# VH-VL binders against Putative 6-carboxy-5,6,7,8-tetrahydropterin synthase (queD): the designs that were tried, part 7

Target 1, 157 residues: Putative 6-carboxy-5,6,7,8-tetrahydropterin synthase (queD), of Pyrococcus abyssi (q9uxz4)
Amino acid sequence: MKRVVSIKRRIYWTKEFDSSHFLELEYESKCRRLHGHTYRVEVEIEGEPNEHGMIFDFNHLSELIKTLDHKVIVSEKWVRYEEGYVLIEKNDKLLKLPRSEVVVIDKPNVTAEYIAEWISERILENAGENVREIRVRVWEDPRSYAEITLTLKPQGS

## First folded at step 1 (VH-VL)

Design r4 (framework fv_roledumab)
Fold by ESMFold2-Fast, scan of step 1:
Structure r4 (fold): chain C 157 residues (1-157), chain A 120 residues (1-120), chain B 107 residues (1-107)
Amino acid sequence: as target 1 above (157 residues)
Amino acid sequence: QVQLVESGGGVVQPGRSLRLSCTASGFTFSSYAMHWVRQAPAKGLEWVATISYDGSNKQYADSVKGRFTFSRDNSQDTLYLQLNSLRPEDTAVYYCARGKYTYRGAFDIWGQGTMVTVSS
Amino acid sequence: AIRMTQSPSSFSASTGDRVTITCRASQGISSYVAWYQQKSGKAPKFLIYAASTLQSGVPSRFSGSGSGTDFTLTINSLQSEDFATYYCQQYYSYPLTFGQGTRVEIT
């Protein structure tokens, strides 16, 4: 007797990184202050093995998260670029930091949700035709995370 | 389905009080700042009050400060707006609105509104 | 308080027209502008936030632009369901303030 078998393959990767941010909020909150977190990123990628038997190269994930580590993460909406520097103007803050110490994300705020989305989009840039789904979770603390899922073969619904 | 439903409006005399309620469903209510916005007949939109996700911070328009009290019950997914010392100029449709998660002062979900008429 | 001024206050248009509504803030508000559509007898509908970001489900014929003090809402190829009053709103600082509204009427 034969069985009908459908195989789903998924890889899991996780890493912590230490970075600083501040939030733009429409109310009084300490989250508006420049402060740091030990973030945790979890990545799940579903797909088929490529010619080398890999769904995705974990080294690419390690290098990506390395770019976020020990940086100040800011929204592109808050910044102006100068020679070798980033000027950050938002709320009561005016900061001028070397470009090497800042990560500018193309999101309107630096929440766990937008960090997860930004990471997922960077992973997508390195994904081959064999990748079907990318899921990213970003934990700001041990009790809470934001999650983004990218489906790489769009369909109407 | 994300939904906000207001209730408690009516016709009252000047100087009286009214309590408006707004019941939320279809989303994690405790994660969002909530707002009240009003609109007088044939006029534009006017922001009334904001309450943070945990109720610890509140903002009020100067026109209602000291007369209106905003509160929330996260266990019941409900907002309350206590209207005291009502004036004819408080006559308006009162909308409950959700602050967009990242942009709390932008209102992505609105209720149908409840009419408050202050008339002698 | 930050004053939001819309221009024009009202105008007539036909289906297929390209419609432009402007909103000016009395001080710099970066990109903290939202746009709403309100049809007669109904609650406002969220269109745009962060000056130019379309809310999910809003038709692509709507677009926003601007930063600082000058902002624009554009409707490319006006449809029959777009005849409504449009409001800009700043959420840069309290008190939150709206423009006076722009009414788009059928010719």
Scores: ipSAE 0.000, ipTM 0.490, lowest interface PAE 15.4, mean pLDDT 85

Design r5 (framework fv_roledumab)
Fold by ESMFold2-Fast, scan of step 1:
Structure r5 (fold): chain C 157 residues (1-157), chain A 122 residues (1-122), chain B 107 residues (1-107)
Amino acid sequence: as target 1 above (157 residues)
Amino acid sequence: QVQLVESGGGVVQPGRSLRLSCTASGFTFSSYAMHWVRQAPAKGLEWVATISYDGSNKQYADSVKGRFTFSRDNSQDTLYLQLNSLRPEDTAVYYCAREVTIEYGSGYFDYWGQGTMVTVSS
Amino acid sequence: AIRMTQSPSSFSASTGDRVTITCRASQGISSYVAWYQQKSGKAPKFLIYAASTLQSGVPSRFSGSGSGTDFTLTINSLQSEDFATYYCQQYYSYPLTFGQGTRVEIT
């Protein structure tokens, strides 16, 4: 007696991090000011277990989010590097901060959408061929989030 | 799956120019900052230049500043390094390398090409 | 520029040995150090970042430690494939700089 036709497996992981940013906007907004958020990131990964019975190692997610925590997140388009420092110049701002206090993302702006995309790309770098889908949500506050979904080709099919 | 292949090296006389290329495959090239690192015969590694994912930000080692120009074509997944006013001290194997994106702007490299040899001699 | 000095410059060892390579920065660089392995005629291979975080796929016999100015790469129970030159690299500040390399040679 065959009762089960197919199985889909998905894992879920979440963590908060506290960081600061500002947005480049063509209009006046308080979001253009340097300010902080308690972000929440949610990750869902769908796939098959690897040789160790894991779809993905949660330790990689923890290490990745630590790189964002207690940092100022800025766009690479706003920065120049000096010995031990990042110089951030955009519109009305000129900041010089130690490298250890800044995360420079390869995105044109520091929105929840781009943070989610940046995180999803770093997760993908550590994903094995057993992974089928990566979904990342980034919440800037308790009521709103941005979501990125990466759908991956099945291995050997 | 990730692959970087350098080309364009050769033997040239001092004062001449060469253009090195690095073709990338197996990853989303347009998402990564890229670097050139060189190694003179029987010597250690020396960082040469970096270029951001979109080409808007570049940094050069003082030894090559004003002589070398780094560029990229994201539509062709290709890097270029223009070597001008070459000196004997520029003799080295030139590697292109992908910057690890765990912390963007990090400056460490998870994947390297096989290298292309540039020899500057008379 | 931040100078990275490795010690020793070369090291003779036998399989099964525990080997340690040190790397000293000319100024404080927090934990912003990566380590690479280079075998003769080959491109460098990435081993470690953030002074102590091992890259996936690198054997657990490799480990890194240190912060500030002094850093160490340790190979526990050296294997035949580990005979190579090892480089530390700081990524605290541009220009990026490497140590001069440590050659681990067969005795």
Scores: ipSAE 0.013, ipTM 0.659, lowest interface PAE 7.7, mean pLDDT 87

Design r6 (framework fv_roledumab)
Fold by ESMFold2-Fast, scan of step 1:
Parts: structure tokens; sequence; C-alpha cells
Structure r6 (fold): chain C 157 residues (1-157), chain A 121 residues (1-121), chain B 107 residues (1-107)
């Protein structure tokens, strides 16, 4: 009979960011108007310490969320690029904004669900083979959030 | 040296209970979802239940839901299946199996040798 | 529930033969199919996952293919140890389901 101790390690990180968006909807809604939110993102990463003793570097999470802060978040389906600018054309809107003021996500809409998914994918790009799970929650207000979980296969599988 | 060993099978009358165990060795048990699969004599494979790596999520086949209870003890590398209100149609070899990935994927890469449950008069 | 149907139900073959077993899902399941080999009186042995990825240690004469609803397991040159029952399994969604099995019998 043997006793085996298995340790699960998880880190937690959170930050608010202020950004604007609008939704593509087939019905009338105030959500189709350009408007802002104070979003809150929560990140939980489960894994083993890497060679530096870290599961994931919190500074990378801070830099990623800084990319979203004080931006207009738009779907790649709504945009065309001109040198230095993004042209956003969707229904009754025609906006031309400096590239520095816009974040284009590769999603069909700019919902909390798709923002959470986009963030999780960016985190995955910086995750080492020591990471086993990434959870991202995006709150559009203090009462509601969307959550995405990425489960990663074992190393060498 | 990855192994799963089932125990606890036997011959019981209808309406009785049995507790099956599966002991794991040679891998980090707490990182894998685990499955129970059964096979009636001369029949095919039938999935019975799945438990997530931390025990927080459990799934059961409709035929056993409410009668069977799946649990795990990660400190002992042991899996349990409590079989209640047994019926003749529950007669089968019961296998425990390891999920394919560290988390949960529902494919089964390592199997135990099985333990026989016979429900008969 | 997703029904997994195998064909044929049994096949008589000789060593050296190419054996093909098919498995059809009642709905689209992408590539979430595993294949297992079971010899009489033994536990199933894992062969293939993700429809076509061979498990480490499984001989290269085994191969899998397919996506969506139709899947195939092929044994290129049947050996004496390959006479067994083969099962496909979908792991796209709960409840997890197996095919009814295909018995590969010696001629």
Amino acid sequence: as target 1 above (157 residues)
Amino acid sequence: QVQLVESGGGVVQPGRSLRLSCTASGFTFSSYAMHWVRQAPAKGLEWVATISYDGSNKQYADSVKGRFTFSRDNSQDTLYLQLNSLRPEDTAVYYCARDLWFGESYGMDVWGQGTMVTVSS
Amino acid sequence: AIRMTQSPSSFSASTGDRVTITCRASQGISSYVAWYQQKSGKAPKFLIYAASTLQSGVPSRFSGSGSGTDFTLTINSLQSEDFATYYCQQYYSYPLTFGQGTRVEIT
C-alpha cells in the first residue's frame, strides 16, 4: 500500500480595464450603440512551476490587459485597414480611428464571451508546456461575467 | 509501470449492493479523469460513469443513474463505484479506465483487468 | 445518444490479409473517435484516438481514418495476434457510446 501526494497549483490574477464596444444584433437594442464598460478580467492558471519557479508571469497578464485598456474593441469582420487607421463600417456606423485606439479581435462579435475567449487564446500563446489549464472570466458589470476554460493536454502526448 | 487494479466484484442477489474499488499506480492519479466501463457476458462495451480529476463533475449512464455512485480519493490513488439496487442486467465485468489527457477528454488509454459482478438467484 | 454502428459484425480472415472495419456515427462527431482491441477474456487495449492518431506502442500496420460520421480502422497485414474484437467509441459528447464490435475471426 503506498500513499502518493499530488499537488495542484493554481495562480489567480485580476485587473479592471475601461473599453468601448458595440454589438452586432439583428434586433433593436441599446447594445448596438457605441458604449463603454469598466470590465474586470479574472485569470486562473493551473500548472507546475517552470525553470524560473513560475506557472505564468503576472507581468505578461498586465501587459496583455493594458493592450485592451482605453480602446475601442471591434470584430475583424467590421474593419478595413488604411495606413495608420482602422475603418469600422457596420450598419449605420462609419468610424475612422487611429490604429493605436482600436483592438481588433478575430471573433464575430464583441461579447464578454468572445472577449474572454480572445484573452484566453493570447494567454495560451505565452504559456509554457508546464501549464495545464487556463480559466478567464470577463465581467461587463459587477453582476455578470462570461467564462472560458482551456484544458491542455499532457506534455509529450 | 502504469496500472489500474479493480476489486470488489462478486455474486449477489437482486436488490443487493456492492462497492467496487480501483487502485492506480505509476502515474499522477489526481491529474486524470477516470471512467467505469462494463461488459455483459458475450456482449459489447458499455460506458457506466466518468469522474473529473478533482471529483467535482460526475456523469452517469441513464441505466445506472440514481443507483450507482462514483467517487475518488486522490490521497489514496483509489476510485470507488458504489452499486446499489443491483439488477440482473447489471451482470458484467466492470473495468476502470484512465482518461486520455491530464484533465478530461473521454477517451480511455489505460484499462484495468476488470472485476466480475454477477446478479443472480 | 449518439449511436455508433460498426460493419461488418464479423469478418473471417487469414494472416497477411488487409482488414477494414467501418464505424458510423448517427450524427457529426468531428474526429472524436477512439478504437480498441479486445481479445477473449482480456481487457480492451487502446489503439487509436482522434480518429487517426496511433497510440504509442501500437504496430504501424494499424491505421485509422475518417471525420464527421464515417470512420475506418485498417489492419494492413493481419498477424495471428490480431484476431480479436474491435470497438469504436465516440467521445464527442455524453453519454459516451461504443460500437457493437467487429469480430475478426480466423478463416
Scores: ipSAE 0.000, ipTM 0.458, lowest interface PAE 22.7, mean pLDDT 84

Design r7 (framework fv_roledumab)
Fold by ESMFold2-Fast, scan of step 1:
Structure r7 (fold): chain C 157 residues (1-157), chain A 121 residues (1-121), chain B 107 residues (1-107)
Amino acid sequence: as target 1 above (157 residues)
Amino acid sequence: QVQLVESGGGVVQPGRSLRLSCTASGFTFSDYAMHWVRQAPAKGLEWVATISYDGSNTQYADSVKGRFTFSRDNSQDTLYLQLNSLRPEDTAVYYCAREYDFWSGYSFDYWGQGTMVTVSS
Amino acid sequence: AIRMTQSPSSFSASTGDRVTITCRASQDISSYVAWYQQKSGKAPKFLIYDASTLQSGVPSRFSGSGSGTDFTLTINSLQSEDFATYYCQQYDSYPYTFGQGTRVEIT
């Protein structure tokens, strides 16, 4: 009666984190070296309020990004494990890092695209049936970002 | 204490072969990438080759590619450098060297005393 | 390959002098530079890595600086045991390359 057709609800969350990475590239680039970034993550989640009046709990986002902060992010394809350590093969070189200082992602490379995808998948693991869309942007610098959007179907009835 | 000892040098004619060895002690050998560096008489240092901690990856200087082969035996804490098709320009003292720790990059923190290879004209 | 050029090739100095050796890379190598000291008839000794970080046990009179393409090794007050040949080395990419060396000789 009020001429309201539909309502879409979104929440927005952002946080910076400092982490190091390197890229496996077929061409020569400074990005093939271990180096740091101040990343920025932006998360948008569309959905309906759950029984507690929330679309998604921001504490889960804070906890997730904290696991990336002050870590070296590496691809699972470069690693093997040793007691208390992760051994990382970078080209023909070896890096040995304490397990607590490394985040291993199940992606073929550690690009902004794959970091955004990995983050989106971790967010999805905590999403309820009330969530309809998850959008994640990862900025490596002030000028550029990668974006992943997950469109969710309702859980089987 | 960390020690590297090279052996196998000598005097050979051009076209011949030598096998150099380097025996490591005082550290966990299998945790470290290792290198060979050479120095011609009255000349500077020239990097020759590297081998990864497990022996699966090697890199060589262009001047020795296809002629030299780097290998390691982690059970015996020993490095080997096979020198084939030797040339007078290969005349040098050959050092084995340990790659510095994983945090500090790929500089060389310990060196052996060197073994002399002379390729006569 | 990345060429490392040192200057000067040789240097006459006295104890107490401040000695500066320069090393120039033919391309950007960030801070991936090490410095070594070699005395006649001996193996090289590791001094500095990552352009400016002193190896444990190396006297504080030694210091390194630089980034990109231009690097320096400084000995603030030369001692008698410092007369040697000094080499820079890049470890940015294979093949690893050394400078040609700088001989520091007593006057």
Scores: ipSAE 0.000, ipTM 0.504, lowest interface PAE 13.8, mean pLDDT 84

Design r8 (framework fv_roledumab)
Fold by ESMFold2-Fast, scan of step 1:
Structure r8 (fold): chain C 157 residues (1-157), chain A 121 residues (1-121), chain B 107 residues (1-107)
Amino acid sequence: as target 1 above (157 residues)
Amino acid sequence: QVQLVESGGGVVQPGRSLRLSCTASGFTFSDYAMHWVRQAPAKGLEWVATISYDGSNTQYADSVKGRFTFSRDNSQDTLYLQLNSLRPEDTAVYYCARGTYYEVTSYFDYWGQGTMVTVSS
Amino acid sequence: AIRMTQSPSSFSASTGDRVTITCRASQDISSYVAWYQQKSGKAPKFLIYDASTLQSGVPSRFSGSGSGTDFTLTINSLQSEDFATYYCQQYDSYPYTFGQGTRVEIT
């Protein structure tokens, strides 16, 4: 008599980063002002080991989060590009910052929800056919987070 | 129920002045940016001016800059648009419109019925 | 100033038709486009903001789409009360500008 075993493999990775943002809201809130957070990102990836015995290379996660650290995160909806600079215009704000100090995300706002979604999409760009699920949580403070889950299926011809 | 009611329009000779008013009700007036938009007879819409929720920031169309002054009285829920040195091309229906909550750049979610300004010789 | 060009300037359609109005900005305005409906002799009525977000109370037959420079307002099944002039407006930057309007006549 042999046992029948099904196995699921999941890896977990976490890192903090310090960045600034502001929100576009239709109601009064201090969150509409430029301000900073110590964010925490948690990443869970489910899959099968690849040729190198890895589900996903943690170095890619580290490099990705490094691009967000000590930056101003803004929506692509708010920006124009000038040589060497990003011009940020939204509502009562006008800022001109060196391109190296800004991260532009392809989302309509810079909420924890959209930051988590943007991060999950960047992770997906580096995911192999062995990856089944990507889950990203973004904490703006120690008590609250937003979560995005991407469920992947094998690509047929 | 949000309501905006314009008044102060009329018929004037070129070079004269008019003061338009817009009275707001049904919302917290001091929380919203407000706007004036005009429409000449049989023509489209033209933005005229914007004022922030506290009156500290105003923006004007180039065609009216230096001639029109936008102000607000938050204690009376009223907007004022002072029209000076009026020209025939200023002939239009003038609408006041509500902007976004505390924001100064915006779309216009509620409009008054308009007041007609006619400048003719 | 950002120029907003609508096409067509006017047209006739029958009840039940799907109607498409296009608005083109002279430069990239992301999704900062609003749409308004104006019936003869009346003030404009707000329909859509951020290119595709429908204002509460606006019938679901209205929809918006687009980003960058090209934007579309669609009325999925035209009704008699939809006879009106429609305007797009950009609020990316001052001065705010409107399209010239598209007049929809029901035949």
Scores: ipSAE 0.000, ipTM 0.472, lowest interface PAE 18.3, mean pLDDT 85

Design r9 (framework fv_roledumab)
Fold by ESMFold2-Fast, scan of step 1:
Structure r9 (fold): chain C 157 residues (1-157), chain A 120 residues (1-120), chain B 107 residues (1-107)
Amino acid sequence: as target 1 above (157 residues)
Amino acid sequence: QVQLVESGGGVVQPGRSLRLSCTASGFTFSDYAMHWVRQAPAKGLEWVATISYDGSNTQYADSVKGRFTFSRDNSQDTLYLQLNSLRPEDTAVYYCAKSLYTIWGYFDYWGQGTMVTVSS
Amino acid sequence: AIRMTQSPSSFSASTGDRVTITCRASQDISSYVAWYQQKSGKAPKFLIYDASTLQSGVPSRFSGSGSGTDFTLTINSLQSEDFATYYCQQYDSYPYTFGQGTRVEIT
């Protein structure tokens, strides 16, 4: 006797990281000040096992999030580069920090939405043809998260 | 689908000028730092210049400072490199190249190159 | 300026070989190194950044390692399409500098 079996495979990974940011906003908000968060990242990846039996190597996720940990995250729209340093100019702020202490993201602002998008794009860079979907959530606090979902189509479509 | 297409190369005498152009497509041009890298015949790669996403910051190799000017027109998705007071040692294929995600200097896409020959 | 020195300058290899190319910086550049492949008459192709991060679409037989001043590019089980010149590049500081290149040729 045979069953009809359909297999959908998804892996889940989560990690916290501590980083600082500030937001560009057109209204008064504490979020415009340089401040820190303990962010939580959740990653879900759907796909088929590769030759090693893995959909995606969790070590790549750990290394990626390590690059954000204990850093100041800033928009590339606010920065200028000097030898060994990043100069951050935006609104009432002027900061000069060693390159090793800053993560510059190619987004217009440093919101949970844009951090999630940036993370999803870095994960995509390491995804094989066996990956079908990447979902990333970034929590700034226990009450709220932003979510990005990348749906991957077959090559050449 | 990222494409970079260089033009403006040619043969000129020492002391003359040329203007190179690079037309970009397939990405949001105004969000990326852009670069020029050259390669003399049978030699290696030499970085020439970098320009920030908005054109407000430029950096040049010492060998070209004061002679070359890097600019960009974000409304036309185009880069310009003005080459003045050209010398025989400026003879090279000139490539325009794109940064990956920041103005950090690793180049994920390159154009096909345009040949500049400086000779008498 | 930071000088990048590659070794060897040229190398003869056969398909299936494991090839290692070394790049040395004249001062500490942390992990700010990229690697490129260039075939005759073509523009360079981006392979690796941050010393060890492989660009999407680059075969897994390519790998990079190192930090500080010493960096390596390794090709496991060399394929016929891998015969090319390889360049390292530092982006720690301006001026950006490349190694002189290592040419990998078939024997």
Scores: ipSAE 0.000, ipTM 0.493, lowest interface PAE 13.8, mean pLDDT 84

Design t1 (framework fv_zilovertamab)
Fold by ESMFold2-Fast, scan of step 1:
Structure t1 (fold): chain C 157 residues (1-157), chain A 119 residues (1-119), chain B 107 residues (1-107)
Amino acid sequence: as target 1 above (157 residues)
Amino acid sequence: QVQLQESGPGLVKPSQTLSLTCTVSGYTFTSYYIHWVRQAPGQGLEWMGSINPSGGSTSYNQKFKDRLTISKDTSKNQVVLTMTNMDPVDTATYYCARDYEYGSYFDYWGHGTLVTVSS
Amino acid sequence: DIVMTQTPLSLPVTPGEPASISCRASQSVSSYLAWYQQKPGQAPRLLIYDASNRATGIPPRFSGSGYGTDFTLTINNIESEDAAYYFCQQRSNWPLTFGEGTKVEIK
């Protein structure tokens, strides 16, 4: 490959999941109400192949997104834990749900931006030293998405 | 200025019921959870329970659940701790504290009130 | 209940020296840990929340670090006014639990 100066490798993965949320907003909006979305997540990972020829195992992405599917996603700032349950209090809402039906994210709100960031951080936990960049897009509808990019230090930096 | 102030009896006999009041000022009473935390002389801090002053919902440390009730009086900006069947081991300084951003840690505290349980 | 263990229980230090206090949780609390300072006869004062965020009005010589089960409170260039008890607290699970406390004494 004498004509090639460098090679960049990226993988792409996508999946839909159905979940509910509500937003904390200072102004009145229907988005403050508990409601659902068919979300779509897109993941791009740039890196070098490992000893098995993989940049990242897609099974980890599938398993991660399954944890969000058919759940109520809430901010850690709104929750109290009781044995077997999560108590959710925010604004005009009081909900007590089994722990198995709730995903608590360590973000101040449950926007597409924060969901994308939370997903990117979970992916990072499974990334090897061969990974250079993780990009996550979360679509709440067919017209709009939020995107988070994590740039990782190369080996030996 | 945010202030929390505990008040109540300094001495309780064994088997009697304790009642302590936390009066708050300087902020909207219904906007922040209030917790009760106690500290035995020369010892560490122990979380007892909390109340949402808006709706009145409560959470208790299971150690105290059968003896402890936390209630509110919105017209007076007060939270009340009631604990039955007091024992000498319950001798402690009792604090009320304001919840920080729904995070269950405490940005403002009362000055504390010492309750001695003795015959 | 999550048990919080602090080391050391007593820490004598000379002014200008750094002081470090450790807090270990019996199970992971992620970053959901706070540190408090308590001087004799006073209520506790929030220093650090969510492991590393300094509370309003807290001097920059106080810093926190850690994640999961192991956490550290560091006081750089300790001053005589920093003589106090220090407590860690987890907010991951009910009931909320505190460490047993570390007494920082100025020599």
Scores: ipSAE 0.000, ipTM 0.490, lowest interface PAE 16.6, mean pLDDT 85

Design t10 (framework fv_zilovertamab)
Fold by ESMFold2-Fast, scan of step 1:
Structure t10 (fold): chain C 157 residues (1-157), chain A 119 residues (1-119), chain B 107 residues (1-107)
Amino acid sequence: as target 1 above (157 residues)
Amino acid sequence: QVQLQESGPGLVKPSQTLSLTCTVSGYTFTDYYIHWVRQAPGQGLEWMGSINPSGGYTSYNQKFKDRLTISKDTSKNQVVLTMTNMDPVDTATYYCARSGYKYYGMDVWGHGTLVTVSS
Amino acid sequence: DIVMTQTPLSLPVTPGEPASISCRASQSVSSNLAWYQQKPGQAPRLLIYGASTRATGIPPRFSGSGYGTDFTLTINNIESEDAAYYFCQQYNNWPYTFGEGTKVEIK
């Protein structure tokens, strides 16, 4: 006699990174100034092991977050590209930085919500068909985070 | 509804200055570059220049550098093309078009305005 | 300036057949290439950017391919409404430059 068991498998990964940003806000705020944070990203991935017994390779998460570390994160709507550089232009700001020092995200602003969404989409690009859910949290400080959940459906179901 | 609309004179005499206005609506004016592209009758497209309406920064095709100025009026949501010393070879349909700050093509265009340079 | 050369310049096609237009850059433009459609009396319409990414609202019968100097726009199962001029455009280098255009005519 054996029991019937339904198994849910999740993996968890976390890492801190230090980066700078500024926000586009309708109201006056010091958050519109260029400033830095020690961010923390938490990733949870639910899925089934693939043929090699893996849900997702943690090395891909490490490599992805390394691309954000010690960078200036900006919205694509504020930048233009010059050879070897990005020019960041938004209202009263003009900043020219080497491409290697900037991360441009395809979001309208650089909030924790949009950073979390951008990270989740990069993770999705490396996810196999065995992945069911990707959950990303981005903390701007020790007290608060934004969370994005991507729910994935098997093709044809 | 996102729209771009060109306006200006349909006829310019040789040696005169051309002024065309591009008026935008349906989106935040300062979030997209505005480009000017022209097309001579029966010919291909020619990129003239662009402006970032947020900072007023411009880029020009150097072919036009001595004659072409692109400026903005944020209060009116308008970009203005000014070109001096017009010649009959400048006869063309002039378009304004928008693009994102990260360039993914020009996704919205005005209908174009035909400028004829003739005595 | 980067010179963009399109072939053929005129392309008569039969409805339902595939049509292909080639675009060659005088030097590498990576994947920084867009395709536009223009019908008589109308402004250009963006079809493809990044050599292969279809713009919003563009039917799946349009596809782009290529990298570096050689690019192709393909229209599968061509329809009568696809009769138009087609232009490639590089945005790798300033100034941005366009091909001469290809006139697609339905036989």
Scores: ipSAE 0.000, ipTM 0.478, lowest interface PAE 17.8, mean pLDDT 85

Design t11 (framework fv_zilovertamab)
Fold by ESMFold2-Fast, scan of step 1:
Structure t11 (fold): chain C 157 residues (1-157), chain A 120 residues (1-120), chain B 107 residues (1-107)
Amino acid sequence: as target 1 above (157 residues)
Amino acid sequence: QVQLQESGPGLVKPSQTLSLTCTVSGYTFTDYYIHWVRQAPGQGLEWMGSINPSGGYTSYNQKFKDRLTISKDTSKNQVVLTMTNMDPVDTATYYCAREFYSSGYSFDYWGHGTLVTVSS
Amino acid sequence: DIVMTQTPLSLPVTPGEPASISCRASQSVSSNLAWYQQKPGQAPRLLIYGASTRATGIPPRFSGSGYGTDFTLTINNIESEDAAYYFCQQYNNWPYTFGEGTKVEIK
């Protein structure tokens, strides 16, 4: 198209998942209690189509979010591993759960911000050099979300 | 501002009971686990056990479980280590240490340590 | 119990040189590894946690690396004040265990 100066392409994907967490806070809050959310993840990826005409494969996003669904999400800072089990101990909590029921994230807390960041890093691991930007939003409820944007360097120097 | 200080007897006779107190200040006592770590002269560090000052939950290194009790007094901001049937091999500097909340189970603040010598 | 093995146990270094201390775990500890510095007559001081994160107030010449079973503490441009014992600690499994310690001596 002779009249077009530039083209930007973005894809959008969303899915909900049900999981439990608790927050480690220096002050008292009901958010320090173990509780559940129906989370919603929104993903936007900007880039160019690859040789197959795809910016990113949605199947990778579906697989990633399935790993979070129906799990207890915990910080690696609270966890000890026993054969087949995860021992979660922080402040006044002590939980021992089968490894299959827990997702351990390499973040200091399990806030929507850190969940969004962890998800964005997992997406980046599957992103090709054709990807320019990854944006992840994590909603803990219908009215609020945290957002992470990764801006990627162009291939070259 | 954060401070941990051990106190107790410097000398204990074989077969007697040791009692050490760790007094903390400069933070909310119930927000951080307290651990006990000892170091024999010229040797490495050995983890003994911990207490959650909020719930009173304790964890012990299995090798000490039959002799070791850790308790707390929230009104005084104190954790107490009690160990029965002391032996000369228990001669060591005893430290209390605070669990660093963002580092999980590593120790960000330590007391100065108290040397306990077990001899007749 | 997870056994932590440090190499070397004694490390003489000249000021300005890099020093490296290795720590090996008998089984994977993920990134749940800390490094401590201890000077004679003093309590241990936290240097690194999470294998690679510097604790507050620790100079940038100290760095940590590794994951799983093999970990390294590096001190770039070593200074005379860095003469001390260095211990690694795993906090992945109970009981928590420490390495034997490495004595860094300034020649």
Scores: ipSAE 0.007, ipTM 0.508, lowest interface PAE 12.6, mean pLDDT 85

